# Designs tried in a protein design chat: miniprotein binders against b1l550. Part 206

Target 1, 279 residues: b1l550
Amino acid sequence: MRLPEELLERARDIHSEAPSHRIKLDRVGSFGLKVPVEFKGFLLLAEADVWVSLPEGRRGVDLSRQVEAIYELSNPPKDPFSLCREAAISLLEKLNYADSSGVSIRFDAPLQDGESLKYYGVEISSIASDEIINKIRVEILGMTACPCTAELIRAYKSSEIAATHTQRSLGILEVSTKAEHPDPDKLASIIERAMSSPLRTYTKRPDEGGLVIRSLSNARLAEDVVREMIHLFLEEFGHLPEDTHILAAVRSMESVHMHDIYAERSFSLDEIRKEISSH
Short names: E, the ipSAE of ESMFold2; O, the ipSAE of OpenDDE; V2, 0.75 times the mean of E and O plus 0.25 times the DockQ between their complexes.

## First folded at step 20 (miniprotein)

Design lh8 (at its last fold request DockQ between E and O 0.80; V2 from the best seeds 0.71)
Fold by OpenDDE base, look of step 20:
Structure lh8 (fold): chain B 279 residues (1-279), chain A 96 residues (1-96)
Amino acid sequence: as target 1 above (279 residues)
Amino acid sequence: MSPEYRKLLLEAFKLIREAMKLLREGNPEEALRLLEKAFELAQRAFELAEDDPQTRLALWLMAQIRELQAEAYKKLGDKERAKELKEEARELEEEL
């Protein structure tokens, strides 16, 4: 039963009312929207979160306008970087009571793996206020081989190729910057290069053997992977603003334990440069 | 992604934009014609999908079109057809 439109004229605007408690809210919005995007020539369905701040004097946010803002910009599908930035700006324009807005878009990004595609996780965000902050999070699986076990086995059996346990490891790079979003494929490449080896969607047996041998020859602790990620990040993205914030992390799904190993470092470019210069 | 798949979806998106405009302008009949064509294109894209992401996008688009069709029929006073189309949209979304 659609309520008569005439009732809308008689109904008080609940959202514009003063709240019972005059408290500002940082984020009010719609989470888990599905939006189409174009990423490097691929049309993909992404998930999106959209939000704005709510001033202390306003009871609620016009959620419908938020949804409209992102959907208007998502047809035709566009790159998720532009979509995030433009939607964040549009939200502030459409919801003039907000002093800040944000958009987050999540999808699995296609990455060419020989003749096949593999995917890595991407979350692209933009937060608009007096300035725009762009955030990107990349997650990709790789393989790590344990150097400690390799050394123990080497010491025990004197093998040239030391056997060791291998595991899948999730590498994470999160970058927050006032500059444009870093290229997620470059971030994914940094993560893969920091690990013992990449994962492959399809391998022939000889190729599989080669992949394992590479991993064994490039054994790395989770700590080593994180440090290598940071090193490679500085080489590729050291030109970003000094206030750029980075999280580098690895979660190793250990094959010999029931628990995972986790390592991380959070830093700004300024901070890490000072740290390196102090040694 | 096949060039044909991409072409089909982009054309469907175009038709959807035009249909939405027509719905806002109070022309649901012409909107329905465009939406029917858009659905056919999206369905064909679904059939041409080579991977799960392509399948999901096509299914989602089909569901969105059904929702818009339901809205158009509701504006025309055909509540029964609108209900059927909304149910079909829900079924398509459950496959996502």
Scores: ipSAE 0.633, ipTM 0.876, lowest interface PAE 0.7, mean pLDDT 91
Fold by ESMFold2, fold request of step 22:
Structure lh8 (fold): chain B 279 residues (1-279), chain A 96 residues (1-96)
Amino acid sequence: as target 1 above (279 residues)
Amino acid sequence: MSPEYRKLLLEAFKLIREAMKLLREGNPEEALRLLEKAFELAQRAFELAEDDPQTRLALWLMAQIRELQAEAYKKLGDKERAKELKEEARELEEEL
């Protein structure tokens, strides 16, 4: 329903009033916005969240100005990392009562997979105040092979046959840093390399056999996948600021059991280096 | 992503930018001319879409163009056409 313009002019501006309870809020904004982006030559439909802090003396935010801040920057479509950072800065400029702002952008990033594309999940954030904190989360499916089953079969058949069960596993890397966002393709590569074999979107019979054979040669527990992800991350991104925070995780969709296995480790670069050097 | 799909969408985005400027300047007739062409380009891109992500982007853009056309017709005083176009935009978004 659309109200008459004259009625709207007589209504008080509720958002600029003082609230009944003077309590600051950390995140007030518009979530689930659809925005176009350009990622590595691909045009994609992304989902964005935008927010600002709200001081104790202000009752509400101007949501139109929040939405405006990101939409004005989204046509022509551009790199999602630039859009994220620039929109976060624009929010602080447009809503000068806020002392911090944030933007998150979620999209499925394409990877070339032989004859077709596969996609992996990306969520980036930029949080602006007197500094900018950048966060990226990458999720990608791969294959894992059970080393316990492989050892049992080996022991039973005197090492004549290398066999085990395989399952789909979701690998997760999340990085929070004062540096620029790490390249999501590099994070996805770390996750895939830590697993037993990549998951393909299209597999002919010869290729399917090759994927299973590679999975058997790289049998790993979910726990070992997480450890390998951390090892590979440190090799490639150990140069990031010492207070950079990382979460590495795997959820394995067990083919033999009704339950998923989950393994996770969070750490700062400073913390993990001390841990490794103490052993 | 085919080069033609990408080219069609980028031109549609350009026409949308120009149409939005014309709407702000009080020229809804010229904006409608650009938006009609933008919709044809987005519809051709939808026909060329190779996967679900490409289909969703083309559908979303078609819906956005219908919303802008509805705004233009409202500025021209044609409320019935504006309502029809907003309904079409909603139908396109429901297919996402």
Scores: ipSAE 0.726, ipTM 0.913, lowest interface PAE 1.0, mean pLDDT 85
ESMFold2, look of step 20: ipSAE 0.679; ipTM 0.901
ESMFold2 (binder alone), look of step 20: mean pLDDT 90; pTM 0.904
ESMFold2, look of step 21: ipSAE 0.700; ipTM 0.908
ESMFold2 (binder alone), look of step 21: mean pLDDT 90; pTM 0.903
OpenDDE base, look of step 21: ipSAE 0.630; ipTM 0.875
ESMFold2, fold request of step 22: ipSAE 0.687, 0.703; ipTM 0.903, 0.907
ESMFold2 (binder alone), fold request of step 22: mean pLDDT 90, 90, 90; pTM 0.899, 0.901, 0.899
OpenDDE base, fold request of step 22: ipSAE 0.593, 0.624, 0.624; ipTM 0.863, 0.874, 0.874

Design lh9 (at its last look DockQ between E and O 0.86; V2 from the best seeds 0.67)
Fold by ESMFold2, look of step 20:
Structure lh9 (fold): chain B 279 residues (1-279), chain A 95 residues (1-95)
Amino acid sequence: as target 1 above (279 residues)
Amino acid sequence: SPEYRKLLLEAFKLIREAMKLLREGNPEEALRLLEKAFELAQRAFELAEDDPQTQLALWLMAQIRELQAEAYKKLGDKERAKELKEEARELEEEL
């Protein structure tokens, strides 16, 4: 049953009213939207969140305008960084009572891995107000090898035995900056190079041996993987604004333990440069 | 594959034109385009090489079914619109 359209003219506009409790809200939005994107020639299905601030004098947000802001821009599919930024700006245009907006887009980014593709996690955000702040988080799996166990095995009966436990480790780089989003492939590369060895989707037996040998040759503590990620990040992205904020982290799924090991460091570029130069 | 990408981009193009036709009050022509778009998305689904490609094709097939339901609703065919909405829901459950 449909209600007569004439009632729309008599009904209160509930969203534009003042609320009973005049309290500003920081984020009011629609989360979990599906949107298509085009990343480096690949068409992908991404997940998006959109939101705006809500002033103390407005009771509700116009949800249809929020969804419209991103869906109108998503066909034809385009670069997720452009979609993210443009949708955040469009939100402020469509919802002019807000003083800030935000868009997050999550997708699995493809990397060529021999004859097949592997994927790593990407989440980007653009937060628009009097300025635009861009955020990117990259997560990619690699291999780590324990140096402590390797040393114990080396000491056992002779130094000729090269072995230790290896495990999958999730590397994380998260960057918040006023500059454009860093290239996620470069962030993923930094994470993989900091690990003992990359993780492959398919490996023939001779190649498996090479990966294991490389990981044993590059045994690293989770703490040192994080340090290496920071070193490599500074080499590649040290040019970003000084107030750029970074999180570098590793979660190691230890093969001989019931629990994971976690290491992280957060820093701004100006903070870490002062720390390093103090020696 | 390059063919997968080509099929999907053409389907997106047909969808944009169908949405314009629906706004202009021409659901019959919109349905013609949506039928072709669904064929293209379905062929892309058959060519999908991994889970991400499969999910995008399925999602697009579901979106096309929703638009077809909208078009039939504008034509007054409630039974067909309901069938297409249910098919769209079934496609989304595969995601």
Scores: ipSAE 0.652, ipTM 0.893, lowest interface PAE 1.3, mean pLDDT 86
Fold by OpenDDE base, look of step 20:
Structure lh9 (fold): chain B 279 residues (1-279), chain A 95 residues (1-95)
Amino acid sequence: as target 1 above (279 residues)
Amino acid sequence: SPEYRKLLLEAFKLIREAMKLLREGNPEEALRLLEKAFELAQRAFELAEDDPQTQLALWLMAQIRELQAEAYKKLGDKERAKELKEEARELEEEL
């Protein structure tokens, strides 16, 4: 049942009314939109969140305009970095009552693994106000080998390569910067290099054995992985602005316990440089 | 595949043109372009090699059906518009 268009002229604009309580909202928008993107030559369907701030004097946001803003920019499909930035800016222009806007785009990023593809999780965001802040979160699975168990076994049975338990571990890097979004493939590479070994999509028995041996030879605590991630990040991305904020984290899905091990560090580039220089 | 990409990019182009025509008040010509776009998206769906490719093609097919429904609504064909909207919903449920 379509209401007559004539009713729109008679209906009050509910969104422009004064609210019952004059309170500013930080984020009002549409979450879980599907949007096409082009990522490194791949056309992908991503999930998107779009939002703006709402001033205390306005009851609601024009949600339809938000959706239109991102879809207009999504055809033709473009890189998610540009889409986030352009959409965030467009939202502020279209919704002039907002003092801030944001866009977040989530998808599984393809990564070449020999002749096959593996995937890692990525969330790309931009927040626009008086400045633009770009955020990227990368999550990729790797493998860790426990050095503690290895040392116990070595102490009990003298071997060059001590047996130990291995587990799947999720590495996380989140970067917020006023600069351009860091390359997610580089971030994924940092995480993989910080772990005992990467995971492979396809392994034959000899290749599997080699992967395990590499892990055993590079046994690391979750804490070690996080510290290594930070170290590698500073080497690759130390050129970013000093106010760039980083979260480095690892969640190890431990094979010998019913619970996971988690380690993290949140820091700015300035903060971590001062910390390292003080030792 | 290179063919998959080509088909989808052409479909996206036709959709942009159709949306312009709809805004300009030319739903008949928009429908012609959308029919072609749907055929391209359907072919891309058939050529999909993985789940991401399948999902994007299905999503695009659903979007085209929604635009077709809008066009028929502008033409006064409410019945066909309803059918196309239902087809769009069915495609979205497969996502």
Scores: ipSAE 0.560, ipTM 0.847, lowest interface PAE 0.8, mean pLDDT 90
ESMFold2 (binder alone), look of step 20: mean pLDDT 91; pTM 0.916

Design li1 (at its last look DockQ between E and O 0.47; V2 from the best seeds 0.00; counts 0 for: pae O 3.6 > 1.5, pTM O .793 < .8)
Fold by ESMFold2, look of step 20:
Structure li1 (fold): chain B 279 residues (1-279), chain A 83 residues (1-83)
Amino acid sequence: as target 1 above (279 residues)
Amino acid sequence: SWKKVRIKFTFDPEEREEVLEFLKRLAKELREKYNLITLIYQEDGTIRIFVKGDPEAVDKFIEEVLKELEERGVKYTVEVVVI
């Protein structure tokens, strides 16, 4: 049923009224929208959040206009980074009263893994106010091998037993920058290379053996995985603006413990360079 | 009432970074002076400014930005679209 448009003439515009309590809101929007995106040749169904600021003198936000802003840009499906940035700009343009806008887009990114696929998590954001700030978070699983147990076993029988416990570890890189979003595949690659070995969707016996040998040859503490992620990140992305902010973290699901190990470091590029150059 | 404009500037590549920083400082000053909302960013090798607010204030913003670029002696082209 469609109601007559003439009713708009008689009804109050509730959203444009002043609220009873004049309090500014930082983010008012529609969260959990489903939008199509095209990423690396794949058509994906992504989840998006859209929002704007709401000044103290305005009672409500035009929710249909902000939802419209992202959906009209999502057809035909396009690159999620372009969609994210363009929608953030469009929101600020469409909603006169807003002094800032934001869009986040979340999806599982496919990676080729031999003749199969594997996936890693991506969340991107663009926030428009006086400038655009771009954020990206990448999460990918890898394999870690414990160097402490490896050393104990080496000492036990003069290396007749080459062994240690291995486990899945979740690596995380978050980047906030005024530059373009870093390539998520490069961030995922940095995380995987920092691990003892990448995970595979499947392996045949000879390949599985090689994977395990690689992990044993590259045993690393969770702390050292984070340090290696930072080193590799600086090598690849050290050219980003000095005020770029990074979080590097690992959550290791230790196979011999009932609990996980977690390590994390946040820093700006300026901060970490000074720290490294002082040693 | 509201006026909304999109401004696209093209500068020589060697000047673009310095001019961008100048425009950011100028936009911040003018935004406060005229109670405007502005967004400045780069796209396809150009500098883009979106501005919205009171029509007279928006017109003054554009006028002052162009005046300051002329006084600085910067070579540029400009496209202004009212949206």
Scores: ipSAE 0.633, ipTM 0.893, lowest interface PAE 1.5, mean pLDDT 90
Fold by OpenDDE base, look of step 20:
Structure li1 (fold): chain B 279 residues (1-279), chain A 83 residues (1-83)
Amino acid sequence: as target 1 above (279 residues)
Amino acid sequence: SWKKVRIKFTFDPEEREEVLEFLKRLAKELREKYNLITLIYQEDGTIRIFVKGDPEAVDKFIEEVLKELEERGVKYTVEVVVI
C-alpha cells in the first residue's frame, strides 16, 4: 500500500527536527546493502555499507537518499574503487547537512590459480570529509610450518627435511591512504609470499608434495610472517604517502593447539621507516 | 547558514596533473584560511572541487582559485554549481 503523497504535506519531517539531545553522530547509514560490481571481468554481488555524519541539530538522516546514491552509481556495474569514491562524494552532495561520508564494499575477489580459481576477501572503502581517504583490507589464507617443532625434530632425528606441524594461516593487510587504493592482487601476493607456502584450489599429487616440501623448507613463525609482510609491502608500496597507515596481521590456526596464534603491527610509512633506519 | 558548491574544471590533458597538484595545495591553504570543507579529485579528464562552508567564505574561495589560475596563465573552462 502506498500512502497518498498529500500526507507528506501534513506530516512532520521527523528527520529534520531538532533532537532531544544536541549531539553530533559520526556515522549514520545503511549497512548490508547488496550492490553489483565489476572486478577483473567478473560481475559480483558485493555487500555495501553507506553512511554520513549527522549534525547535532538534526534528528535523523535521509536514509533513502543514501541508498539512492549508491544504486544510481552501480548501474551499470563498475569497479568497486570508483564506486566507493564516487558514492562517498555523491552522499555529500545529496545530504547537504553532512560534513563526512563513507562507503565500504566487501566481496570475495577471484584469483587465478592455474586452471582454477582461488579467492581472497577484500573490503574497499572511501571516506570523504575535508579529504578523501581510501582504505583497502585484504585477507587471504596461506600455509605456515612451525620452525620450533622442526628444529626439535631435526635435533632428535637427523633429517635433511625436518617434519613439523603445518596449519592454515590468515594474512591481513589493511591500508588507509590519501592516494588511490592499492592493488588488492598485489596485497594478496605479498601475504602469500610472506607465508611458508600459498594454498591451492586444485593440486595434482606432485604439486601437493612440492607445496608441502616448500612449506617445510620455509618454516616461519606467525611473527616472521608479519615481519615479512611489512618488508614486502615496503618494497612494493614504499612510494605511497608517508602518512599512509598500514595494519599487517596474521591469524594462525595452529594444528597442535585448540586456539589460534595472532600477531600484528600497526604503523604509518613514516613511523616504520624511522624504526628500520634506527637499526 | 552554509553553502555547498561543485566546481568542475576542464584542462588541457598535458597540464592537468600539474594543475591538480596545484589546486590541492591551494585548496589546503584556502581551507585553513576560510575553515572550509574541500574535496578535490580528477574524474573523466576533469577536476572536480567540492566546497562547503559559510556562503561568503565559499565565494571567496572560488574567487581566489580562479584568480590564481588566471595569474598562472592556465587555460581552463569552469562550471560552478550550487548543490
Scores: ipSAE 0.055, ipTM 0.534, lowest interface PAE 3.6, mean pLDDT 88
ESMFold2 (binder alone), look of step 20: mean pLDDT 87; pTM 0.847

Design li10 (at its last look DockQ between E and O 0.92; V2 from the best seeds 0.00; counts 0 for: pae E 1.6 > 1.5)
Fold by OpenDDE base, look of step 20:
Structure li10 (fold): chain B 279 residues (1-279), chain A 83 residues (1-83)
Amino acid sequence: as target 1 above (279 residues)
Amino acid sequence: SWKKVRIKFTFDPEEREEVLEFLKRLAKELRERYGLTTLIYQEDGTIRIFVKGTPEAVDKFIEEVLKELEERGVKYTVEVVVI
């Protein structure tokens, strides 16, 4: 049943009323929308969040207009980077009372692994507030081997390759920049290269053995992984604006403990360059 | 009443970065002065400014931006679209 449109003339516009408390809100929108995107030749159903700011003098946002804005841009499906940027701009243009807008899109990104696929988690965002800030968060699993246990075992039993505990570790790179979104595949590659070894979806026995040997021969603390991620990031993305903000983090799901080991560093490009140059 | 305008500037590629930084500063100043919402970004080799507010404030914004560019002697083409 659809109510008569004439009722709109008689009904109060609740959203346009003054609120009981005149307080500005930073983000009001719809979270957990599903939108199609095209990514690396794949058509994916992604999760999307859309929002705008709400001034102190307005009770609510026009949620329907926000939803319309992103779906208009989602057909035909396009790359998530353009979708985020264009939708953020469109939201700001369509919602008269908003002084800022934003869009976030999340999905599992396919990554080729020989004849199979592995994946990484990605969240792509754009925020329109005076300027456009593009944000990307990449999360990918790798493997770490503990150098401390390896050293103890080496000292106890002379071995060419010291045994040690290994575990899955989640590497995280989050980049916020006024430049275009960094390439998520490159970010994922940086994380994998910073760990003891990558994970594989499919391995033959010789390949599996080689992967384990590589990890044991490249044992790294969670702290080492984060530092290596930062180093590799600077080599690949050092050309980004100085005010670009980065979070590099690792969560190691340690196999000998019931808890995880976590390490992180948050920094801007200008800050980290000054730090490195001072040593 | 709301007026919304898209401004598209085309500058010489060699000057575009410097002009962009200038326009960012100017837009910030004018936004604060006139109580506007502004967005400045680059797309397809052009600098774009979205501005919304009262008709009077938007018009003043456009006038001042163009005036400042002229005073600097910057060569540009401009397209202004009311949306």
Scores: ipSAE 0.726, ipTM 0.910, lowest interface PAE 0.6, mean pLDDT 93
Fold by ESMFold2, look of step 20:
Structure li10 (fold): chain B 279 residues (1-279), chain A 83 residues (1-83)
Amino acid sequence: as target 1 above (279 residues)
Amino acid sequence: SWKKVRIKFTFDPEEREEVLEFLKRLAKELRERYGLTTLIYQEDGTIRIFVKGTPEAVDKFIEEVLKELEERGVKYTVEVVVI
């Protein structure tokens, strides 16, 4: 049912009124939209959030304009990075009262894994205000092997057992920068290379043995996985602007514990370079 | 009551990054002075500026940006579109 358009002449425009409490809002928008994207030849259904700032003197946001902005750009489907950036710019242009706008897009990114596929999590955003700030978060599972238990078992008298506990660990890299979004595949690769071994969708027994041996031969503390992620990130992306902010983290689902362990470091490129150069 | 303008500048590639930083600083000053919203970004080898505010403030922004580029002696082309 469509209501008569003539009602627009008689109804108050609630959104354009001043609010009773004059408080600026940082993000007002539509969250959980489903939008199609094209990523490396795959057509994916992504989840998107769109928002703008709302000044203290305006009661509400024109929400339909926000949704319109991203959907106009999403057909035909395009790469998620272009969609994210273009929609953020469009929001700021369409919503006069906003002094900033933002878009986030989340999807599972396919990766080739031998004759099969695996996936990792991606969330990107673009925030438009005086300039564009691009953010990307990548999450991928890997395998870690505990070096402490490995050393204890090695020291065990007459031990023929080369062993330690291994577990899934979730690696996280999050980057906020004024430059273009880093390639998510490169971020995922950095995380996987920092782990004791990557995970596979499936393996045959000889390959599984090799995977486990690799993990045991490359045992790493969660703390050292984070340090290695940072080292590899700097090698690949050290050229980004100095005020680029990074979070590197690992959540390890320790197979011998009832709980997980977590390690994290946040830094700007300027900050970490000063830290490293002091050693 | 609002004026919204897209500005597209083309500079020599060798100067583009230095001019971009200059324009960012200038836009920040003019935004605060005239109560504008500005966005500066690069696209397709050009520098793009979106500006919105009152017609008077937007016109002053454009005038001052062009004046400063001329005083700096930078060679450029410009397109201005009101939206």
Scores: ipSAE 0.640, ipTM 0.900, lowest interface PAE 1.6, mean pLDDT 91
ESMFold2 (binder alone), look of step 20: mean pLDDT 87; pTM 0.851

Design li11 (at its last look DockQ between E and O 0.11; V2 from the best seeds 0.00; counts 0 for: pae O 7.2 > 1.5, pTM O .659 < .8, placed apart)
Fold by ESMFold2, look of step 20:
Structure li11 (fold): chain B 279 residues (1-279), chain A 83 residues (1-83)
Amino acid sequence: as target 1 above (279 residues)
Amino acid sequence: SWKKVRIKFTFDPEEREEVLEFLKRLAKELREKYNLVTLIYQEDGTIRIFVKGDPEAVDKFIEEVLKELEERGVKYTVEVVVI
């Protein structure tokens, strides 16, 4: 049903009024939009959030114009990084009253796993104000093996038994930078290489045995996984602007505990280089 | 009463990063001086500036940016599109 356009002449434009309390809002938008994206030859269903700032003198946001901005750019589907950046710029251009805009896009990224695929989580964003700030968060599961239990078992009657508990651990890298978004596959690779062993979509018995042996040979505390992620990140992405901010974290679902273990470090590139150089 | 302008600058690649940092500082100064919204970014090897606000203020922004580039002797091409 379409209402008569003549009603536009009779109705108040509520959104353009001044609010009774003149307070600027930082983010007003539409969250949870479904958009198609093209990533490495795959057509994926992504979830997007779009927003703009709202000045203290404007009561409401033109929400339909926000949604229009991203959907205009999503057909035909394109890579999520271009969509994210272009939509953020378009929002700032289309909504005259806004002094900043932002777009977030979330999807599961495919990764080759033998002759199959596995997936890791990606959330990207672009925020346009005076410059564009690009943020990417990558989350991927790996396996960790506890070195503390391994040492205890080794010491048991001077045993040669190589054993310990293993568990899934969620590795997280989040990067905020003025440069282009880092390649999510490289971030995922950094996380996996920091773990005791990667996880597989499926394994046959020889492959499963190999994963276990690898994990026992690379027993690592959650803290050490975070440190290794930082080391590997600096090797790959040390060229990013010095004010680039990183969060590296691990949430380990410890198989012998009722609770998870969490380790995290956030830093800027200039901060961490000074820290490392002082040792 | 809004004026919205896209500006596209092409500089020699060797100078682009230095000029970008200069333009960021200049845009920050002029944004505050004239109460404008500005966005500066790189795309396809060019530097892009979007500016919006009061028509006279937008015109002054563009004039001052071009003046500063000329005074620095930087070689460039420019496209200015009013939206």
Scores: ipSAE 0.640, ipTM 0.897, lowest interface PAE 1.6, mean pLDDT 91
Fold by OpenDDE base, look of step 20:
Structure li11 (fold): chain B 279 residues (1-279), chain A 83 residues (1-83)
Amino acid sequence: as target 1 above (279 residues)
Amino acid sequence: SWKKVRIKFTFDPEEREEVLEFLKRLAKELREKYNLVTLIYQEDGTIRIFVKGDPEAVDKFIEEVLKELEERGVKYTVEVVVI
């Protein structure tokens, strides 16, 4: 049932009214939208959040216009990076009372693994205000082997390859920059290379054995993984603006404990370069 | 006072790559002069530039870009929208 459009002339515009309390809100929007995106030749249904700021003098946001903004740009499906940036800007255009906007798009990104696919989690965001900040978060699982247990076993029983416990570990890289979004495949590669070994979707027995041997021969603490991620990130993305902010983290799902081990470092490129140069 | 402008250029796809590189360089220069410069490229050959800055500076920038495109003999359509 559609109400008569004539009712709009008689009804108060609740959104444009003065609020009872004149307080600015930072983010008001629609969360958990589903939007199609094109990524590496795949059409994916992504989850999207869209929001704008709300000035102190306005009671509510025109949420319908926000939803229209992202869906207009989503047909035909396009890459999520362009969609994110364009939608953030379109929000500011359509909602002229807002001084800031943001878009976040989340999906599982396909990654080729021989004849099969593996994946990583990605969240692509753009925040528009006086500046546009592009943010990308990549999460990918890998494998770590504990060097401490390996050393204890080596000391107890002389072996060429020391046995140790192995576990799945989630590596996280989050980058916020005024430049274009960093390549998520490169970020995923950095995380995998920083771990003891990558995970595989499909393994033949010889390949599985090799993967385990590699992990045991490259035993790393969660702390080692984070430091390696930072090192590799600087090699690949050292050309980004100095004010680029990075979060590097690892959550190790330890196989000998009921809890996880977590390590992180948050830094700007300028900050970390100064730190490294001082040693 | 500040002015926010969206500039939409539509180019021939065959000339897009050359024009894109030019616009990237220009965007870099503009970021030094203006609070916000965003360049968005679409597969259809459309390039959108968002500029926020002093009104006179923004207008001058638009003129400079158009002049340079003309000097290069690039075919384009342009839409300028004040936001």
Scores: ipSAE 0.016, ipTM 0.314, lowest interface PAE 7.2, mean pLDDT 85
ESMFold2 (binder alone), look of step 20: mean pLDDT 87; pTM 0.847

